# Ledger of designs, part 71: VHH binders against q9y6x5

Target 1, 379 residues: q9y6x5
Amino acid sequence: LPPKLLLVSFDGFRADYLKNYEFPHLQNFIKEGVLVEHVKNVFITKTFPNHYSIVTGLYEESHGIVANSMYDAVTKKHFSDSNDKDPFWWNEAVPIWVTNQLQENRSSAAAMWPGTDVPIHDTISSYFMNYNSSVSFEERLNNITMWLNNSNPPVTFATLYWEEPDASGHKYGPEDKENMSRVLKKIDDLIGDLVQRLKMLGLWENLNVIITSDHGMTQCSQDRLINLDSCIDHSYYTLIDLSPVAAILPKINRTEVYNKLKNCSPHMNVYLKEDIPNRFYYQHNDRIQPIILVADEGWTIVLNESSQKLGDHGYDNSLPSMHPFLAAHGPAFHKGYKHSTINIVDIYPMMCHILGLKPHPNNGTFGHTKCLLVDQWCI

## First folded at step 24 (VHH)

Design un11
Fold by ESMFold2, last read:
Structure un11 (fold): chain B 379 residues (1-379), chain A 121 residues (1-121)
Amino acid sequence: as target 1 above (379 residues)
Amino acid sequence: EVQLVESGGGVVQPGRSLRLSCAASGFTFSRYAMHWVRQAPGKGLEWIGNIYYDDETYYNPSLKSLVTISRDDSTNTLYLQMNSLRAEDTAIYYCARHIWGEARTSKFDYWGKGTLVTVSS
């Protein structure tokens, strides 16, 4: 049978939730498959960039989705969650559903993964949903399973995206045991429904399923605010993105803006673009602004206001709180194997291998995922 | 603190035009992107469009020929011009403030109370 893969993301699922909360359905999924306990994601640790890194195997500077909020000074284009449809933003890379769609006798399907409702390189999945947060997980799953079962040419790669626990993580914070236990139980029930649906449709044994996430979540507090307006007059710059990584477009001399910001807070690092640490792989794209401000974990950059969030993400990708997990089940994967860590960019070449696709140039290392796969020697 | 107050709603006949206003206070309006959203009776929220601090606008494709969003930073006012109104445009219309750098979750941190538009003969 041709290899098939379903890629599932539960947004904002911090890796250590697995240790700190109960997941009977997810734990059963892991028991019969593989777990990667920590996935080191890409900087900045935001939703659109990391979802695109998973499906391209590229760092943000290379795929061009460098933040959830972007501005291009030449074209005057803005990017946000509300206006994310211009292919201009997405066309610096080729995501796996495009590569798969172009193979002879194959289709791709998508339920809400960032970018899947955009015609990237004039190509969109044969089956997709336009993004709408009001569509239930059940409806998304029903569409995906219908397309996996009933399409000609067959759907061999499918994606499914869900907004939780990210939305609740922002609202309550990851340390709110009472509320997060309730939220995470609901998510585990959805995983149970997913597995049950796949079994009932006869897909479970021959479909490879990856359950992962884009980032984690850290606790925020009204005691940990960095008031940017106390450090610099807002007339000196245009704000492209705010927290926890602010993107600053100077309106006056860049060095003067930098000097006004560099001692603003001991809990914030200020970088000229050329001085951004090499380990971030976050420098070589015109969409990265001339100055970025990186708040310490749990600190929030504000504009002389309180913050409504109790949890946030976007911080330094070395922080364990920013790391998601990866679990997988299917004929390509070992049973009962646990692996400590991979890089999020490693997921792409692994998926290409499973699907028999030639990967585009990317930043992933296939060797990092060999131990997960039954057809590879683990060394 | 931050306040958004919509006005200009009411009962209008099909085919007519209507301009809604949103008065903003308690923040530096000129540095924020602002949005219009509506909710028809018994329906979910529908994004209409936004306008950035440099007057660049983006619209829901299904509505783009019917609406125009503008702003006046000197009066801290956001506008929604609606043309060729239909019965299906009956809704509560909200203005909302953009959240910096959020995706696929809460998109707006402050909402107005809304203004009702009823398109009826």
Scores: ipSAE 0.835, ipTM 0.930, lowest interface PAE 0.7, mean pLDDT 94
Fold by ESMFold2, last read:
Structure un11 (fold): chain B 379 residues (1-379), chain A 121 residues (1-121)
Amino acid sequence: as target 1 above (379 residues)
Amino acid sequence: EVQLVESGGGVVQPGRSLRLSCAASGFTFSRYAMHWVRQAPGKGLEWIGNIYYDDETYYNPSLKSLVTISRDDSTNTLYLQMNSLRAEDTAIYYCARHIWGEARTSKFDYWGKGTLVTVSS
C-alpha cells in the first residue's frame, strides 16, 4: 500500500488561538497525534507565498510567488487573486502534487489550495476544484474523500483549503473575543466533521493528515495608519502592493524616491532591495520591487484614506502573531508528542519523506521534523 | 467619498451587444485596477475581468471571447463591452475597486450599486 497524505489549511490560524480558545475536536486530534506549537513562516507573511512555500519547501525569492500582488516589468504581467492562473508566475518551482502524480501508479487531488487549478510545468492536479469561495467546506471534503477512496491510479496526496479564520480575522480582528470565539468554534466543528468523515469511510487508520495554516493575524486600528501620500507624491512611483509590505516601483530616480520615504514614519522601515535584511530571504527575485516598505506590527499603510481592516498579516516573520501551528495524525506520526517550532519550509521535505518522494532542491531541513515521525531516530 | 455608479443596463435581445459604464469619483481613478463582477438570479458572484492602470486586462476564461474591458482615465470611467449576449448573461453587473495584496478573502473595497441586464426576446 503506498502511503497517503491529506494536507489541510485553515487560512490565518494564529498559533496562540490554540491556547486562548476552546477546540475540543482539534485538541483530540492533537492528543492522538503531534503538535508543532509555532511554525515560523516565510516573509512576507501572506497567503499565496506561504501556501506555495509549504508545498515547495522554498523561500519566496526562490519559488517566485513573492506576494499576493505582483508585477513583472519585462513581460508587463500582473498577478492578483483574480488573475492568478498564468503558469508564468508558478513555474519557478515544482510543488509536491506535481512530483507525486508523476510517479508510477499515483495521482493527486486538490480542493482549492492556491495553485492547484494552474497547469504548473504543464501539469495540473489529477483531480481538482477550480477556486470558488462559495463552495462549502462539506462539498470540498466530500470531493476530496471521494477521490481518496475511488480513484485509479490511487490518490496518494490530497490538499484541502478553507478561507477561515483569515476572513473573519480581517473582519473582526484577533482581539474580538466574542466574534472570534464563534468563528473558531465553527472551525473546530469542521475539524470534527473531517475526522468523523474519514472514520466513517475507513480512511482514518491509514491516512496521514496534516492540519496547518499559512500565517497568523494581528490587530489593526484607525489610530495606527501610515499615510503614504503625505510622504511622497503618487506620481513618482507605481504602487505594486500596499500593506503591510508595500512594493514600490519608482518612476523617477530610485534614490530620490527612497530619500522621500526613509523618514516617512517611525513605524515603517524602508528598504532598497539590496538592503533588505538577509534573515528575510527576500531579495533574489526580479518580482521583488526596487523599494519595499515594511510596517510595524498592527500598522497599516494607506493612501490618504481610512482603513477598513481590523486585522491583518504580512508583517515580519519573526513576530509570534504571524506564526501558524501544525498538527498531524496518522501512521507516520507519533501519538501525543508536542514540538516547539519548525520552519514552514521544513514541511515539504517531511511530506516527501512520508510519501517516499525525492524532494526537489529546497530550503527545508528534514532533521527539524524527525521527532514527529515514528520511523526516525529522534536526537 | 469613493463612489462607483454603473449605467447602461436594460433589456436586450439575444445575439446583440451592450456596453456598460461605471463612473468613478472620490479617488485617483488612474492609479487603481478596476473590476467587473456579475450575479445571475439565484447564483453567486461571478468575476468577469479587470483592467490595470496600464490598460492590461485579465478575464474569466469562460467569458474571455464575449467581453472587453476598457477605461478612460480622462473621464474616470470604466467600460464593459459584451457581445453575442445570451439568456444566461442576464444578471446584475457591478464595478468594483481593486484591493492590493488580498487573496482568498475580500478582493474589493468599494462596489457600485449594479445595473441590471436582461437578455430576452
Scores: ipSAE 0.805, ipTM 0.917, lowest interface PAE 0.8, mean pLDDT 94
Fold by ESMFold2, look of step 24:
Structure un11 (fold): chain B 379 residues (1-379), chain A 121 residues (1-121)
Amino acid sequence: as target 1 above (379 residues)
Amino acid sequence: EVQLVESGGGVVQPGRSLRLSCAASGFTFSRYAMHWVRQAPGKGLEWIGNIYYDDETYYNPSLKSLVTISRDDSTNTLYLQMNSLRAEDTAIYYCARHIWGEARTSKFDYWGKGTLVTVSS
């Protein structure tokens, strides 16, 4: 049987939810597979950038999806969740589903992973769902399992995306134990349903399954607001992205805009593009604006308005609150093994190895994931 | 306070055109991308399109030949021009304010109350 892989993301699943809440089904999955307790994601710690980093192995500056809200100064194009389908945005990299389905006798399937409904390099997933948040997890799972089980050429790589616990994390904040416990119990039930469905369809023994996420979540507060309009007249710049990493396109001299912002708040770092810390790998793309503002954890940048956010993400990727986990099960993986940390870009070369694909040039290190895999010498 | 007020709805014959307006107040309208969204009876929300501060527009592919979005920053007004109306275009039409940096969660922070368009022969 050709090797098969299902990649599952539960958006906004903070790594320490695993220790702070009960997950009987996910814990059984982990017990018979592997766990990476913390995945160090890429800066900025937002949904589109990190989902694309998982499937390309690239930092955001290299794959070009540098935020959930972007402006390309060369083409003067805008990007947002509402208008995310122009291949222009996605074509700076080759995601694994494109590479996979271009192989002889292979297909890829997708249930709403960011980018899978876009023809990237003139190639769209062989089987896919257009994004629609109203489609239930069960329907997404039913489509994925039907495609894994019934397609010609066979589906060897599939993705499945779910919006929780990110949506509830924003709504309630990660410190709301009552609401988050209810939400996370529902997610654990969905994981149980996933495993049971794979078993019932005879897929479980020969399918590799990765369950991961793109980022975590931190608590916000009305006591932690940075009012940008108090520091600079809005006529001096165009706002491309707001919080917690603001992207500033100056309308006047860049140094003048920087000087008006640099002392705006002790809870915000202001960077000229060339001064962005090297550890972010967030500098060498024209979609990164000339000035960025990086709020401290739990702080919200606002435009002379209150904030309704109780939880948010996008902060410095060194923060444990921004880190997801990774769990995996299947013939490629050890059983009962726990690993402390990997980089999110390491997932791509590992997946390529499992599928027998030649990876494109990337920022991942295959050696970081060797100990998860049964066919590798762990040294 | 942020306020969005749609107007221009009503009963129209199939094949006709209609222009909807959205009056905005309580914020600096010219900084924001603005959206049109509709909800047909018994259906979920359907995104129609948006317009950015620089008049760049993006449309739902299924609707792009039928609609045009424009804005007038001097009057803080958003417009939706609809052409060749069909019975399936019967819906409540909302204008909505863009949220920067959101994905797969909440897309808009303020909504109007909507204006009803009924396409009936």
Scores: ipSAE 0.823, ipTM 0.922, lowest interface PAE 0.8, mean pLDDT 94

Design un11
Fold by ESMFold2, fold request of step 25:
Structure un11 (fold): chain B 379 residues (1-379), chain A 121 residues (1-121)
Amino acid sequence: as target 1 above (379 residues)
Amino acid sequence: EVQLVESGGGVVQPGRSLRLSCAASGFTFSRYAMHWVRQAPGKGLEWIGNIYYDDETYYNPSLKSLVTISRDDSTNTLYLQMNSLRAEDTAIYYCARHIWGEARTSKFDYWGKGTLVTVSS
């Protein structure tokens, strides 16, 4: 029988939540499988880019989903959560569900992972749900398990996406222990339901399950605002994205725009595209605007307004607060093993190995994940 | 203070056209993408479409041929033109301001109070 994999994301699940809160169900999952304590994600540390990096193994500049808000000057196309379905945006890479379902006698299934309701390279996930935030976790799980159990050709790769704890992390901030404890308890209950459902349907013993996330969350404050309108006339540029990484398309000479912004705040770095630090791997795509502004952790870029967010992400990917975790269980994985760190792009070649797929060219390193796998030597 | 005020609703016969307006104040309207959203009786919210600051528009595929969104930055006004109205178009219609760079979370930071459109003979 071909190997099967379920990839699960709980959006915005900061790695140190595992140490600072109780997760009886997730802890049992980890005890019988593997844990990677910190996953180093890609810059910018936003939802669409990092979810696509997981399934392509590519840096954002290489897969073309460089932010949650994008603009292409040649075609005049805009990208946002409301209008994310144009394949134009997604076609610079081949995600694993496309590669998987193009194999003989294989299908892919998706419950709302970013991009799975888009026909990428004229190929949409074999079974999918159109994105709708009102659909409960249990309905998403029901569809995924039914597809895993009842499809011809069989579903060998499936994804499941959930919006928490990201939504609550933005609303309350990660330092709100009372509210975050309540939210994280609910998420642990959902993980318990996931495992119980898989056991009851006879899937648990032969299905590889990865539970991970795209990024973390940091505390914000009304005391940490950067007001762009205090530094530059809004008529001098078009704003493509705002915070914490602003994307600036100059309407006048870009050196003049840069000079007006470079001293705007000691808590913001201003980069011409060619000067973006190489460690970000965030330069070589036309969708990256000529100037970006990168706020320091916990700072919010605003347009002469207050901020309603108490938590945010998108910051420098070296920050531990931006890092998620990865846990996995299944026949491919060791039992009771903890690993300190991998890069988020390493998940893709590992998944390809588990599924017996030839990976497309990517930025991941298979050697970084060998210690997680029973069929590999860990040295 | 950001304010969005919809107008132009009312009772209208099937097959007619209707234009809704949204008057914006308290922010630099010309910088923002703006959205129309509706809620039919007993139903959830349905995204109609948006318009960006450069007049580029995107629509819910199910409504694409029936609606047109436009804006007038000189009057800070967002418009929704609806054609060939049907009974199922009966809803409260809201305008909403786009939040930059969000995905799979809150999409709008300010909403109007809505204007009721009733399509009835």
Scores: ipSAE 0.828, ipTM 0.927, lowest interface PAE 0.7, mean pLDDT 94
Fold by ESMFold2, fold request of step 25:
Parts: sequence; C-alpha cells; structure tokens
Structure un11 (fold): chain B 379 residues (1-379), chain A 121 residues (1-121)
Amino acid sequence: as target 1 above (379 residues)
Amino acid sequence: EVQLVESGGGVVQPGRSLRLSCAASGFTFSRYAMHWVRQAPGKGLEWIGNIYYDDETYYNPSLKSLVTISRDDSTNTLYLQMNSLRAEDTAIYYCARHIWGEARTSKFDYWGKGTLVTVSS
C-alpha cells in the first residue's frame, strides 16, 4: 500500500512571514511535523519556473520553463500565463505526477498546480481542474479530498495551488504590515480549514502533507525604477520578458545592444548569455535569450512608464527575501523538528522517496532532506 | 497616457458576424501583445484570445473557429472578428494590454471601457 502525498503551495509566501506575523494554525501544523525555515529556490525566482522545479528536481535551464514569459525563435511560439497549455514548453522534463500515475494501480490529482492541466509527454494528471482563478480554495480542497478518497485506481499523489499571498504581496508590498496581516490571517485560516477537512474525512493520520511556496516577495518603489527606453532605442531589440529579469532578443548586432545597456543603471547587471554567473544554473537552454538584465533587489525595470506594483519577485535566488519555507506533516515525517535550509530542487527526490518512485535524473540531493524523514538516519 | 477604446458593438441577430475594433494610444502598440476579454451579464471575465507583436495568436479553446484576432500596427488598432454569434455571446467586450512575466495574478495593466454586444432576435 504505497503512502499518499499532498503537495500544497501558497504562492509568494516569503519565509520570514512566519517570524513576523501570527499563524496559529500553521504553527500547530509545524509543531506536530517538520519545518524547513528557508528553502533556496531557483533563478529566476518566478512562479512557473519554481513550481516546475519543485516537481522535477531540475534547474530551470534543465526543465525548460525558464520564465513566466518565453519565446522560441525556431517555432515562433510564445508562452505566457494566458497561453501556457502547449506541451512543447513542458516536455523537456517529467514531473512527479506523470511518473506517479504511470505506475500500476496509481493515479495523480491536481487542483491548479502549474502544468497539471497540460498533457506532458501525452499524459495529463488523472484528475485535474483547468486553471481558473475564480475557483475558491474550498472548492479546490473539496475536489482534492474527493479524489483522494474516491478514486480507482487510487490517487497517491495530489497537488493544491493557491494564488495568495503572492497577489496581495504584489499589490501592497511585504512592508505593508496592516494589509499583509489581514491577508496572511486569511491564509492561516485556510490552512486551518485544510487540516480540519483532512481530519474529518479520515485522511489526516495516513496522508503526508507538504505545505510550501515557490518564492518570496520584496518591496518596490516609484523611487527605484530603471527606464530601459532612456538607455536604448526599442527598435534595436525584441522584449521577451521585462522585470526584474529582462530577456532581450537583439535585432541588431548583439555586442552593440550589450554596449548600449551595460551602463544603463548601477542597479542592474547586464549579462551576455555566456557570462551569466554559473551559480544561477541559467545558461544552457535555447529559451534563455542572448542578453538578460538583472535588477537589484527592489528595483523595477520599466519602459518609460510608472510601475503599478508595490512588491515583486524574480530576483537573485541568493536573496533571503526570495526564499519560501517548507512545512510537512504525516507518517513519513518526524514530529516537532526544525531544519534551517534545503534547496528547492531537493523536494523532488524526497517526494519520490516517500512515494516509492525512482526519481528521474535531477539536481536535488536526497541527503539534504534525510533529517525530516523517520525512516532515515539523520547525520 | 495609455488609452484603449473599443468600438463596433451593438445589437445583432444570432448567426450573424460582427467586427470589433480597439484604438490604442499613448504607448508603442507594436511592442505589446494585446488581448480580448468579455464579461457576460452576471458572469465573470472570460479570456477570448491574444495576438503578439509578430501576429501570432492564441485563443480560448471554447471559442476557437468562432473568433479571429488581428492587428494593424500602422493605425494602432486591434480587431476581433466574431462569427456565428449566439445569444450567450452577449457581453461587454474589452481590449487589454499584456503584462510581461506575470503568472496566476494580474495579466493586464490597461483595459478599455468596453463595447456592448447584444445577440438577440
């Protein structure tokens, strides 16, 4: 009887929110399980790339979802949140729900995790919801718990995605204590509802639950803008992605475009693709454009316009403000254990271990998560 | 200042066709992907489709074959051609400007005020 696993993401849940705000329900969850205080995510620190890294164990250059906005010059295909369903984009890796449901007598279920409504390698999640931001957390949870209890073959891996606190973090900024306190209280109530629902349905004791996030959030300001149109004529390049990591496809000689941009702002690093720092693991994919611009924390790249956001993410993955947390509870996990840090790519091999799946080649290190698991020697 | 102004709405019989226009100003239209979105009475927003700077288009699967999006960068105008109109196509139709790099949150930074299409006999 293979163990069951529910993977939950609250988008944009910055790790230090746990220290700076009250979470009675999440803290009860942590007390009876495990906490990883900081998860070092992958560069760029954006939603689609990091959600795919969690479920593949791969750096973005290896799984091919390198940004929320992408362009492929050979096929002329565009990728965005509105047009994200072409398997072309997702097929450079095999996510855990595909591997799981290809096992005999196993199914996967998904409530809106990025990619789960796409037929990746001709395989779509066995039970899924098409993405629709208007669907409440309660309805997502109802579908997931129904599928966990009532499916043949049984659902052994399930995912649940929620858009907050990311949406509010963009709107208010993480420094808006009043608004973020209200938002984060609502999220803690949803975690309480999750746990209560699992207990009432008889799932809580034998279901492994991971609550995590893809990235954090940093404060932005109208005083911290980088105006690209002041540095370079827009006719010299095609813009594939804008902020805080701009993706530049030159229309003229690449060196000329680079030279016009390199001194644009002291708060922006300009990289030719071959010069992108190795620590980013962000070079070896054709979807990474010939020039990228990386803004400093809290700076926004704009096109001679004001910015409408007060918070953002996507910055250097070494920044603590970009890091989420991970909490987990269930028969596979210790009780009352806190761990300082893991890499986000380490989550995949840990999940494969819990489910008894052979992981695909990946960038994670199982040893980094051993101390969380009851069946492993720690140290 | 960014402005988007829809036009071409009105009352039309079922089975007929209608073309909507969106006049854009205050930004370099040719750099941006542009979207059409509609809202039926008492319903939420429904994405219709988009068109990129290179004329590549993407559509809501439920509306494929019924709609065509095009653009004219020389006049800064976005178009929506709708065919075989049904009563359920009654809605306010909006054009909207694409935001780069957003996921599962705000998709558009500027909206038009909309144009009403009523499909009735």
Scores: ipSAE 0.841, ipTM 0.932, lowest interface PAE 0.7, mean pLDDT 94
Fold by OpenDDE, last read:
Structure un11 (fold): chain B 379 residues (1-379), chain A 121 residues (1-121)
Amino acid sequence: as target 1 above (379 residues)
Amino acid sequence: EVQLVESGGGVVQPGRSLRLSCAASGFTFSRYAMHWVRQAPGKGLEWIGNIYYDDETYYNPSLKSLVTISRDDSTNTLYLQMNSLRAEDTAIYYCARHIWGEARTSKFDYWGKGTLVTVSS
């Protein structure tokens, strides 16, 4: 039987939550599997981009999902959470579920993972749920496990997405111990439900399961605000994305806009597109706007009439607060092994290996995950 | 203070048309994308569509043929034209202001109080 893999994402699960809160179910999961303590995600550290990086192994400039909010000046199309179904935005890469279905006579299943309800390269997940935040984890889990167990051709790759603790992180801030403890307990309970369900169905020993996240969360404050309206008139530019990485589309000369913004705050770097640091791998895509603003950790870019969050993400991907974790269990993985760090793009070639798929060209390094796998030599 | 005030709701017969309005104040309306959402009795929120600052529109595929969203920046007003109304279109309709950079969380930072549309024979 072909190997099976379930990829689970809890949005916005910061890596150090594992050290600061109790996760009895997740710890049991880890004890019987592997843990990567820190996953360096891609810049910008946002939901759509990083989820797509996980399943493509590509930097954002390469797979084309460069933000949660995008604008294409040529086609005049907009991308956002509300309008994410146009294949136009996703077709610059091939996600693993498409590869899984095209390379082998296999099926893929998805519960709410970004991009899975979109025909990408004219291929959509064999089984999928349209995104609906009102659908419970249980229902998502039930569908996924049903598909994993009863499909023909068999589902060999499945994704499961959950919105927490990201939403709560935004609302409460990651430093709110009381509220976040409650939220994270619920997450742990869901992991417990997942494990229990898999055991009940007899899938636990044969199914590879990866539990990960797309990004962390940093504490924001009203004392750390960067007001763009104090630096530049709104008539001089169009705002494509705001915080903590603002995407600026000038309505006047780009240089003039840049000059008005470059000294806006000592806690914000302003880049012309061509001057974006190479380490971000965030330059070579037309969907990246002519000017980007990058706030320092914990600083929020705001407008006069904008709302305030207590937590946010999207910052420099080298910041530990932006890093998620990865835990895994199954026949492909060791038991009781902990690894310090991998890159989020490394997950893709690992998953391809597990599934016996030939990976598309990607930015991941399979060597970084060899120590997690029973069939590989650990360096 | 940011304010959104919906109007134009009421009782209409099936097959009729209705245009809702949303009056915006307290912010620079022209630089924001705006959304329409609705909530039917006993159901969750349903996204209807949005309009961007450049008048580009996006719609829920299930409703696209029945609705048109427009805006007038000179009057800070958002519109929802609904045609061929059905009983299932009965709901409270809300306008909401778009927030940048959010995904799978709150897509809106401000809402109106809503206007009730009842489609009944």
Scores: ipSAE 0.914, ipTM 0.961, lowest interface PAE 0.5, mean pLDDT 96

